VHH binders against Flagellar brake protein YcgR (ycgR). Designs and how they scored, part 14

Target 1, 263 residues: Flagellar brake protein YcgR (ycgR), of Thauera aminoaromatica (c4kar8)
Amino acid sequence: MAELSTPSPASPAPLDGGRGDELEKFTLRGARQILQLLQDLITHRGLITAHTGGGHSFMTAVLKVDEERGRVVLDPSPDPQANRRALAAPRLTCVTQLDGIRIQFPLVGLGEGQDKGRPALFAPLPAEMLRLQRREFYRLQVPLAHELSCLLKAEDLARKPVEVSARVIDIGAGGVAVVVPTGAAEFVIGGTLPACRLALPDGEPIELDLEVRNLNRQTQRNGTEQLRVGLRFAALPRAADTRIQRYIFKTERALNAKARGGL
Below, E stands for the ipSAE of ESMFold2; O stands for the ipSAE of OpenDDE; V2 stands for 0.75 times the mean of E and O plus 0.25 times the DockQ between their complexes.

## First folded at step 1 (VHH)

Design na9 (from na1 with D99E W100F E101G Y102D D103Y S104T G105Y L106S Y107L F108E; framework vhh_7n9e_1; at its last look DockQ between E and O 0.01; V2 from the best seeds 0.00; counts 0 for: pae E 13.7 > 2, placed apart)
Fold by OpenDDE, look of step 3:
Structure na9 (fold): chain B 263 residues (1-263), chain A 121 residues (1-121)
Amino acid sequence: as target 1 above (263 residues)
Amino acid sequence: DVQLVESGGGLVQAGGSLRLSCAASGFTFSSYAMYWGRQAPGKGREWVSGISSGGGSTAYASSVKGRFTISRDNAKNTLYLQMNNLKPEDTALYYCAKEFGDYTYSLEDYWGQGTQVTVSS
């Protein structure tokens, strides 16, 4: 009776840095942010998969953050060979999850020692940590030529109702990201924008309620500041969902065809 | 540099009230939305409430809606959180945060040291 070795849950592979621009917004580089995130990992006793390269990894945890010495203390592997590989590796890629968010960070300069009389691994604090929110939904970057817009019903600084026509820059099954001029309306994360109108190329605008999920101020190359607003569909009728999905699918197909030299 | 200093926390009995304050400096306070978050022991940070730059729009987590009221005084560069009908589950370190990008992610970018709220049953 061959004991079917339950395949060890495939350690999440490190994300290849190739999508550099997209990941930048998820990269923490502030010392305080890094320290806080590491502390959160400690508090939650989060298990970390440390990749040493060559397809090898081991399980570890952040035991302590030594701010004075600027180092992180890791739990060594019970496998001496794994520890040797870790110490020999020019870089560890640490991958973990906290509250459903994938966290990835590099450690370089790994050393071994003792913490309070116990074997430990030491590394300088990471210079950056990647925190990837699982986008529940794939978002399509909207081609500029499509000129998708969303009429937002919001309030201005004087609490006067205003309608703002916002350009849609990305769209997914779960929502849209739009850009608006700074000062066009007041937004707050967690706020609801009722009875907005999303304009798709294939027909009448879709009326829907939107929830503000993120706000990002962006300075354009020309020095003009724009506000990127991430919006979740608060209530999407089935017919609207179908239209949105159709648009996404059609657009993706067209983009892929173009990328393949077909047009 | 952005500085946020929270105050007003303390020990209160269930059903009691507290008013938190956050003094802001190092940025144009009136130009940014502000938020409250909290972190309970052994839990992750969670969003509690937000208020737009002018104070015209407010938002609340479902867990605090109807009990908490966020407000701001732009002339004083101060953010407030009135907490009524407090419950033991409201026990947490409460943080004030400047406008951040991602709802789930960015509370960490611009917040103070926090003020401890403890609600005893």
Scores: ipSAE 0.411, ipTM 0.793, lowest interface PAE 1.2, mean pLDDT 85
Fold by ESMFold2-Fast, scan of step 1:
Structure na9 (fold): chain B 263 residues (1-263), chain A 121 residues (1-121)
Amino acid sequence: as target 1 above (263 residues)
Amino acid sequence: DVQLVESGGGLVQAGGSLRLSCAASGFTFSSYAMYWGRQAPGKGREWVSGISSGGGSTAYASSVKGRFTISRDNAKNTLYLQMNNLKPEDTALYYCAKEFGDYTYSLEDYWGQGTQVTVSS
């Protein structure tokens, strides 16, 4: 990994929980900017996936921004268990998209009550919001029908080489997110997986080095655990970059056509 | 109930060394990657180091690489951070964490109370 300068007192601190230098320029901390972005999500009816940790999430939306009380009002889940998990969570990670731009933000201190006589969830306004406005941070949700996979070269618990075929669930210019069974291999944030093979629908697999950027454990309804691994492309060759961008573009066009009555 | 208890911090002169420990309970320690993070006054949390569940893989922030060593003892449910050649800018509250990250926005889910490290010039 490339050496980073030691932060001085005058330098911006890294983002919470990890390496933040790449994302700092996309982080909004101004109160007015945060209020405007939340209002944009209301205006465009943005659906938000709120992750409660432990692999749990629910769908919500911002219903209202209460500037006087410094709070957002959220649409509760129709599933009472999802709402209970959300209220018990120390933090929600909210993920959405606005005009193709990925938006992520934390909410801390979730409560419940009523808005206009109807059940509602509320949380303090986030102190920061991540808006990945550049295409290099855009993530395409991979259609399940594409069966996109990445063969990961990692190590098992005994430090022996192991190959894991992982399903790709999202892809962008900067990396992929994959799912693997828990225990299939050892992963650590900041670690490098050399000579992995990304299989796209057309052509030979792309060989590339991947860096682990995040890990999230998910429990499925049948009790099995899956591990979601976020992976950054390292030293991506020009030809590979072109193929990945072509796949993203073609898939976005097909999804857009389907939304307008195509297949 | 996940419990993480850090210890080993203190006041040390620049160029000195400290060894931090994190005692873990309430989960299967040997099944999780473990991490050290830190927070200096007036700054956000910074990822410092990570170690895989079996100890086979490690990773370090560039600011500490070559000076700090992360290790674990799964039989004792304990995580360690050996800190050498300490600098005043290493002054921070140091935390151990069970999990980091969600997508491209890294957030820790399980964070200990922390142990204070102060490096005087």
Scores: ipSAE 0.355, ipTM 0.722, lowest interface PAE 2.2, mean pLDDT 79
Fold by ESMFold2, look of step 3:
Structure na9 (fold): chain B 263 residues (1-263), chain A 121 residues (1-121)
Amino acid sequence: as target 1 above (263 residues)
Amino acid sequence: DVQLVESGGGLVQAGGSLRLSCAASGFTFSSYAMYWGRQAPGKGREWVSGISSGGGSTAYASSVKGRFTISRDNAKNTLYLQMNNLKPEDTALYYCAKEFGDYTYSLEDYWGQGTQVTVSS
């Protein structure tokens, strides 16, 4: 279950090596553990990205958990198309974070209805949840005031070169996530964008090669649609790596000082 | 396959020093940030220190700042933690960890088996 790699040389076990076995130690299957984790998400008002497949997702939240009836209640999207995709999907893959820990869980059997007279989405409780303790010291949610951008050297639909200035929404030691208007450029998962420029607030932009790792048409909580592009740093020079990690450390330190502590 | 092997733990008196090593194999070590974490009995895993892939940037938990120093030798694929002025509260199983390999497609942190550090009073 390794991601795309160079095809040669020998891979003697393509049939054995499911990613699920590696994740088993992070998988919660106990009903009490699942209920507690869902309640924690409600208490902390966690925003959830619900992936509907085909490269689409929308933002939602768990509104409540009904243990007696065995179901969860989700906030629907203001975009009716996002809700239709969610209801048509064989499953939703929900992703969120809680106290720096990545939480992931499937919902199957999603339906629509009302809760206290307001539209809502309903599903049975998930049979499993992943709680992936991660150290995101280098994967910062970028404050808007920093206005981080990345100039992408991509291609348009006609395969002509185009430059897109993309807003950086998060950054870690290994890559960034950016948002672009839908249709601004053609991206291919596994493709390389050479000589892009990452603009940090201190110093001149960093020239680096980026690899496209995911593409997701994400419907925001206000109903608008953007293309989220996950990009990995390729062959990062030491000086560039140092500047990126210093930015992350400095910004995390400032954010932690405001909160009077943290990781 | 990714392997991380910690060593250098042991029993030490309060105020003493230890140097932990983490031998890495199965990946391009110089391309990834690395971390140390620890877990005392009955507590969750605590992040201790991190270092950038090139070694130019470091960070520390407030509980260890000024006492611990993280470093790496990319030519030897080895991560280090120098621990000075050890306290009984530093008693824990210490793990090194590799940064997540792929930004949003991989959900795996790679941790070693750990090396025990016990600080007596």
Scores: ipSAE 0.000, ipTM 0.114, lowest interface PAE 13.7, mean pLDDT 76
OpenDDE, second read of step 2: ipSAE 0.255; ipTM 0.668
ESMFold2 (binder alone), look of step 3: mean pLDDT 82; pTM 0.830

Design nb1 (framework vhh_7n9e_1)
Fold by OpenDDE, second read of step 2:
Structure nb1 (fold): chain B 263 residues (1-263), chain A 120 residues (1-120)
Amino acid sequence: as target 1 above (263 residues)
Amino acid sequence: DVQLVESGGGLVQAGGSLRLSCAASGFTFDDYEMYWGRQAPGKGREWVSGITSSGDYTAYASSVKGRFTISRDNAKNTLYLQMNNLKPEDTALYYCAKGRLYSTWPFDYWGQGTQVTVSS
């Protein structure tokens, strides 16, 4: 009876010290963004590895976000010792994955209590969440000469409707990445932008709903920063899908021809 | 030192038009996105419009969409706001703002503003 030594879960390799600047691009600090991401974790029942330090961790999940009290509710470990460690830890490092994207966030000030008569762990809302974004779909880099744009219907910080004409940087079957002036709108990851308009060169703009999937700061060559917004097609009519695919295909062919010494 | 000087404000009747200008100095103008904001009497500051450094892309508050147009002349270090079909609710101190890194408030410098008054 060979005791299959369950491989000790490898301590998550410290996020390689990529230059602090690179990680900043993936760090969410907006209260609304954080709340939305936590809600997404709840919705998807994302399992979280909570690291308590000293090589110890336990599995948990976000059970609830209490906006009124500004706290997150976590599922306690079935191991009382793990819970004790968690409560004694000055900082809990939570690591999870949602849709292939690694998410990391700290919790401080952990406490125990009851939620609706059940044991629970409580912590203040995280001040920041790291979201390491991966592209889910092949993305065509849009040639600058094509000047693709997307009219975004968003909200400002006061939740007032705003329209933003954004440059499309890349496009795929699943969505677009756009750049916007910083502060033009308050984008929330997981939020829906309804009735947006994507302008393609081959005809009238396509009306579509977009979901904000990622946000990152981009430093331009001139040293200025713009906001890059990754958007998923939330509702794409079939005809629109065909047009987008056609555009991608045509553009790729043209780029490949050029690369081969073609006109 | 960064300086932003707004001009072009005044008194207009409802339905009228104004063109605001913002002269920028003390920084490389064409490296930065620029914004217009306004503050109405008794109200807080609100964002009105933004434009990228190159001027390729613009943004507008819904309240001014279709009526206002932001533009820039990088050769002249000047930002503009064309305001058409003005309404009494557009009455405010309009100020130009230099863009900065993305934050809850995207402006690091702003001018003294120019007063726009729209009469009914």
Scores: ipSAE 0.000, ipTM 0.212, lowest interface PAE 13.9, mean pLDDT 83
Fold by ESMFold2-Fast, scan of step 1:
Structure nb1 (fold): chain B 263 residues (1-263), chain A 120 residues (1-120)
Amino acid sequence: as target 1 above (263 residues)
Amino acid sequence: DVQLVESGGGLVQAGGSLRLSCAASGFTFDDYEMYWGRQAPGKGREWVSGITSSGDYTAYASSVKGRFTISRDNAKNTLYLQMNNLKPEDTALYYCAKGRLYSTWPFDYWGQGTQVTVSS
């Protein structure tokens, strides 16, 4: 399912695929920033899920940063097989979170040895680290019962202004995905739709500018085609951001309560 | 637009050597880890070797460790694989790949590959 494919804040699974370009602004490449983030993981005793590929992973932690030798020191697995897989892997993909911030980084050239007389794994300092606030990539699947809609101010095929009421299928801190019938309006990736109106269940519609980020044609089981449009919030006032976040958190909490109620 | 062009493959007898090259363009080569992978006939893709952006650290699949050497020339935007003591089991199409922070498997941005055939 689409819901199951969306990384949650609690998920240790790595972010993958064509999202690399979208995540570039959250990628740290400065040596001082990387060192500071690794030190933060040490200070807060952050547990790391280290992926070796093929569905294999183990739990570790950064024990120390050896700045002089440009290396990190990692806690080895108590499972010797996991350590052998890690040492044989082309790279270790490390995933952790700290105070609601997702952190992901690669390690290449893993070796083994000792630190303070105890077994340890060593790797060169990563050249890059992803530091991503969970709220920025999280998407809530909007319940059909909420009938959440966005009135789009767009153009038709003849470049005439048109208003399209689109159903919102997912929402996050950075934008929404909507569905419209194919041909209802023309969308251009990178284009801006000004003064659109997002209707949440509580309160007045939110007026905002939306940037078109992606387009995907979907064929429904009845054979009807719909266009899925990914839209970024271009300039979002703090009050609007607060309302959107409140809707997301309230809805997620309500959905989680239903699931955990055994219903 | 990322482009990777592999070359240097060919037919060799067991015990022989080949040197593969990968010419990279469309990205800042010295900012990324680079990898070699291969695909044998009727099999899935397998990793072979990796090298850090600086070239200071390398990793190898157990099947090639001690026989293959990965290296890079950042001034030329070129990745190399020196293959010694080749075995029939090394017969495969060899690909280079740009490292990806967001993937558990580094085989993104593949070139067309270069064929290596090792006769008995």
Scores: ipSAE 0.074, ipTM 0.542, lowest interface PAE 6.6, mean pLDDT 81

Design nb10 (framework vhh_7n9e_1)
Fold by ESMFold2-Fast, scan of step 1:
Structure nb10 (fold): chain B 263 residues (1-263), chain A 122 residues (1-122)
Amino acid sequence: as target 1 above (263 residues)
Amino acid sequence: DVQLVESGGGLVQAGGSLRLSCAASGFTFDDYEMYWGRQAPGKGREWVSGITSSGDYTAYASSVKGRFTISRDNAKNTLYLQMNNLKPEDTALYYCARGTIYSYKPSGFDYWGQGTQVTVSS
């Protein structure tokens, strides 16, 4: 148990710029496209995690785009130290999400000042923005009401087979994230869990092999520990892939309808 | 650009030891979980060990647990793998990889260095 991973930060980690060849087709470089995407973030009041390097980040938002001056106006942190780190940083890496689509962009040349009498941060418009519309990067947050579960076939501390019913907290085309009590089973990054059963609301459970990709230990308010486990679908028959895609699409559509005043 | 450069491989007799190093550049090393993987000729990549960004927690494949120790030096942007009691079945190209333990994103071993060859003779 002592070898399990520490709790990760709540904010998404920035993607590596060294994947330029892989991510190039999702990178926007047109001035019109960049302006439109920034405006979409303003319209939807998107919260942005701005990474300043060295494990430091703060929450911000785009307040407006000043096209005449070629700059974005950002909401400063209520923490003065976070603002000082941001101003001293050679660049900010901004990460956000819009309707399940990951958006990431750099800001260079951050300054401080006033906007309409209020403190603000300013930066030149980014020359590029990453907009990931890849099914393998999209994660649907599973509504609690769906009570989605996955029966994991794993081993206990004595290497004896054990079955653990885990709650599914997010799901994508490439895998699921689940929550289990710490100590319920042994999980090793890269290990394979064969013949697990994913229960979707419609139809029979899907039998599939899962590969452990990441572990994050969390301590709850009541002192109880839970382990969050990221699991990759090792292989999916076309029928299973279709059912998972259908669930994701149907749930997204229902959530979008609810956001528009539906229930 | 991200670069991971492995070193320290070589030919060693069964029961021997080797220490592998991975020099990282082009990213903030202490923000990432790091991994060692390996690939024997004609086989797919296999996970060996992982370490959190702080270095406080580690994980090992069952085949190497108790024999290998992963560690990192964040000041030097370097990842290490101390390999003891080596066996012929440990023969493989060993890769350094970057990842994350964030539960909101399944992280894999998509980015790998060029590798360093370890050959264990009986």
Scores: ipSAE 0.000, ipTM 0.107, lowest interface PAE 18.3, mean pLDDT 77

Design nb11 (framework vhh_7n9e_1)
Fold by ESMFold2-Fast, scan of step 1:
Structure nb11 (fold): chain B 263 residues (1-263), chain A 119 residues (1-119)
Amino acid sequence: as target 1 above (263 residues)
Amino acid sequence: DVQLVESGGGLVQAGGSLRLSCAASGFTFDDYEMYWGRQAPGKGREWVSGITSSGDYTAYASSVKGRFTISRDNAKNTLYLQMNNLKPEDTALYYCAKYPSLGTRFDYWGQGTQVTVSS
C-alpha cells in the first residue's frame, strides 16, 4: 500500500532504483551478493581506489565486513590529509578489480573508529555494487615480478620533450594504466603520445601510439603520491595486438594455476 | 572547484528536438558516472537518464525511454542529452550531475538549462 518512490536527482543512476536496461544487468542489490563480493575483495587482497572528489583519491582495502552492524571497515591512508579529505567527503566512490572485472560502489557516512586497537575508517554497507563483466572492461592486474614498463614520450611544464619510464599496473585489449611520480611529466586528456615503447617480458619493446584517457592523483599506502594515467591504444599493428593478447592469456593461466596449488 | 555548465535549452513545439550539453571541469570526468535530472516548476525532482564512466552502459526513466539518448565525450569532458519527440510534459529545468551527487545545497552541481515545450 506504500507509494512508489520517485527517483531523486541527488542519487546517481545505479542508486535511483535500477530503472534502465544495461546498468541494471550489472548492478548487485542482494544483501548476500554484496556481502560475498566484499568478502571476495578481502580474500583476494583487492586494492581499492577511493575517490574523494576534486580529482583526489587514495589507496585502501576492505579489512573486514561486520554483517551484524551492517558496516565495512577500511584501511586508512598513512597520509593524514587523504584521511581528512575522505572524512569531509559526502561520499566515496570506490573502484577496484577482481579477476579483471571492474567493480564500483559508493560508501556514504564515513567515520573513523578503532579496529584491533588502531584507527580505522568505517562506513555502512553499500546498498548496491556495480560489477561490469564485458570483455572491453577486462584488465589484467600486472604482477610486480614482471616489472612491466612503458617508456612514455611526453612533455614537461615548459613543453620540453621528456621520456618517462612508467610502471604498467594493468593492461587490457584497449589500453594500459601506468603510474608515474607526481610532476614527472604533464599529460592532457585527449592528448596523443607518439612512439611510446611497451616492454613486455621476454621480447623487444613494442612501439605504440597512446592516447591519454584519464588522470588520477593517488595517495599510496606508504603515504607517497603517484599519478595514474589511463592510456588507450590509438592504433595497434596486428603483431603487437597478438603479442599483448598472448601475454594476457599466458599470465592469467599462470595465475590460475598457482591459485589451484601448483604449476 | 567542481563546475558543471548546461546549455542547449529553449522553446520548442511538441514533436520537436533539442540537444543539451554539459561542460564539466574541476574533476576527472571519465572516472564518474553522470546523469541528467529535471525539475518542473512546483513539482518534485525527477531522474531522467544515466551513463557509466566509460559511456558503454546507459539507463533511462520510463517516461523518456526511446525518445532521449544520453552520451558523453570523455576527451572533451562533455555530457549530452539528445531529446526527440518532445512532449509538453517534458517542460522542466534540466541539469547534469556527477556521481556522487551529494555535498551541494541543491543535491546537484549544475545551474540547469530551461526546456519549454508548447503544444
Scores: ipSAE 0.000, ipTM 0.096, lowest interface PAE 17.9, mean pLDDT 76

Design nb12 (from nb1 with K98T G99P R100S L101Y Y102W S103G T104L W105T P106Q F107Y Y109V; framework vhh_7n9e_1)
Fold by ESMFold2-Fast, scan of step 1:
Structure nb12 (fold): chain B 263 residues (1-263), chain A 120 residues (1-120)
Amino acid sequence: as target 1 above (263 residues)
Amino acid sequence: DVQLVESGGGLVQAGGSLRLSCAASGFTFDDYEMYWGRQAPGKGREWVSGITSSGDYTAYASSVKGRFTISRDNAKNTLYLQMNNLKPEDTALYYCATPSYWGLTQYDVWGQGTQVTVSS
């Protein structure tokens, strides 16, 4: 189908990072390119969300690349259950950003051990990495100081309407990711949340319909779990689109200036 | 490896009912949200229904709400779709799927599908 461009149900899974011409332009397969990108993640001390499947993930980081053994060394979670889920998973899907560019890669064959006497997770070097250098894939990490929120119109377990103020953690041209308090509401991927209100620092809240795209119970560096909900803008009026784009642009410029030692 | 096997499709008259099943293996089924989708010839893929890992919350596309019921049996690693008051417009290949953590699609894996044909 032209709209989805997804394989038929009998075709390869959507987790294939090299799928067709759509993703091939953004897929790195050269050993030198992969090693350089992993080193860039180490140098920038970038946090990685490692998805273990089943709606679970944990925060990690690449601590080192062991080129001689062909392995990456990862920071384990302080939550033993998150580490057990990771070790049991057939694959980790790692998601991070570098200078606003979304980076994704799989890790297969995760093991545990010690690095310089400290607990560590080990995995073979990935055979491919995605570097998604398009505006539709760009996600601004929202500064905590902005206190950006989205008032969600959802339902509780009893199907009663509830309004939940959720903190916006990232925002892009196509949607937002939010943190929802534990037990505040129920979500199903594909479900629509009508008439939600996105509060930007300048101006009135933007009313819009959101579609639930992903759900993730993420174990934080301090060992606590958060429910993270990815939400797609189902229909976005031009005026709302302009305000969101302007916020992203303005904030990105300010963050880039700050990273270079400016205000 | 993740494997999903759909069954229960067939030919049915308008106003009739069918129950679809999806047998899951290769992963911890009760940890995953599950979905039913469909694709009619010459049309894009359409999300039909979803269910939380516990089975306690469900959602439906407006086109099927009130007629279809999604459910799951975690002890049997099986997902179900009860389809009532079927219409010719429901004719499609139906498939079950898990969510995608790759961030580019809603689905991690596509099942083989089961064909539903509704005559008028």
Scores: ipSAE 0.111, ipTM 0.566, lowest interface PAE 5.7, mean pLDDT 81
Fold by OpenDDE, second read of step 2:
Structure nb12 (fold): chain B 263 residues (1-263), chain A 120 residues (1-120)
Amino acid sequence: as target 1 above (263 residues)
Amino acid sequence: DVQLVESGGGLVQAGGSLRLSCAASGFTFDDYEMYWGRQAPGKGREWVSGITSSGDYTAYASSVKGRFTISRDNAKNTLYLQMNNLKPEDTALYYCATPSYWGLTQYDVWGQGTQVTVSS
């Protein structure tokens, strides 16, 4: 009896795959912005996971921002070993969330001391802070009534070009998930599908390049299975991006209004 | 054992119609997506049409879009392909298939096929 090990739900692939350029859009480098964000963390008592490397981390918080000295004051770990690791680390990677937004920032040059008679960790102000807004990674479940589709230019098993119309089941700023009947085409994770066409309700289809990021068979609520293909927008014109964002926003509002009994 | 048996093929004149059937057995038919493929003489296998397990979504190759209609009757464990406005280039051995998965690897199970010949 071979125990069909239920594939552990694939941990969401760390957002690491975005080209360094995409992250730049979310990176704060302005001194004032950084200070404000740190102050916000203090105000909200945001818990921070500080990674010291080697798979080690400890929980901390920003206690104070010393603008005069250009340093941040952190709460030390109750674990002396964690503090030692932190002090020995060339770099701390701090991760936190504020109002559903993931914030990440590096600290370099950590030292220990006392703040008002209490043990504290000190570091120079971060040079940059990454603020990842959930909205940008939000995947809207596409209402069935919208009938979004994507024409995929792919290859069959014989590497012959084929065009496959696929139903879009979710859409975000970074890509789409589509459902395709199995055997329609050969999909390769990491492969690019050039010159595809995404059909939105509000106008002409958008031509775009798509990268295959995920392939999985999903069981529907009714017990049926479908092939889901996760696709990233590999090259999206700015105008197309705006249009997609507008669609998402409009649809979300409509869904929310309906949920509130307004429609 | 999974069995797929295609029927309904034959000789038809250009512009004519045929309805293919695929009888499925040996698996839970209503849990699986199905598709039709074809193989023309001297050519490789070509995907023609697909349908989800529930029948809520259908897809077609560009070459047959608007002419062919895929459907299924889960109560009868049967897949259908209505082919209208047939063309000589539609001449092929038509087969129904269902996917199987092993990890991330997909492989297909298909029947013996039914011959469709469209005369000019």
Scores: ipSAE 0.000, ipTM 0.199, lowest interface PAE 15.3, mean pLDDT 84

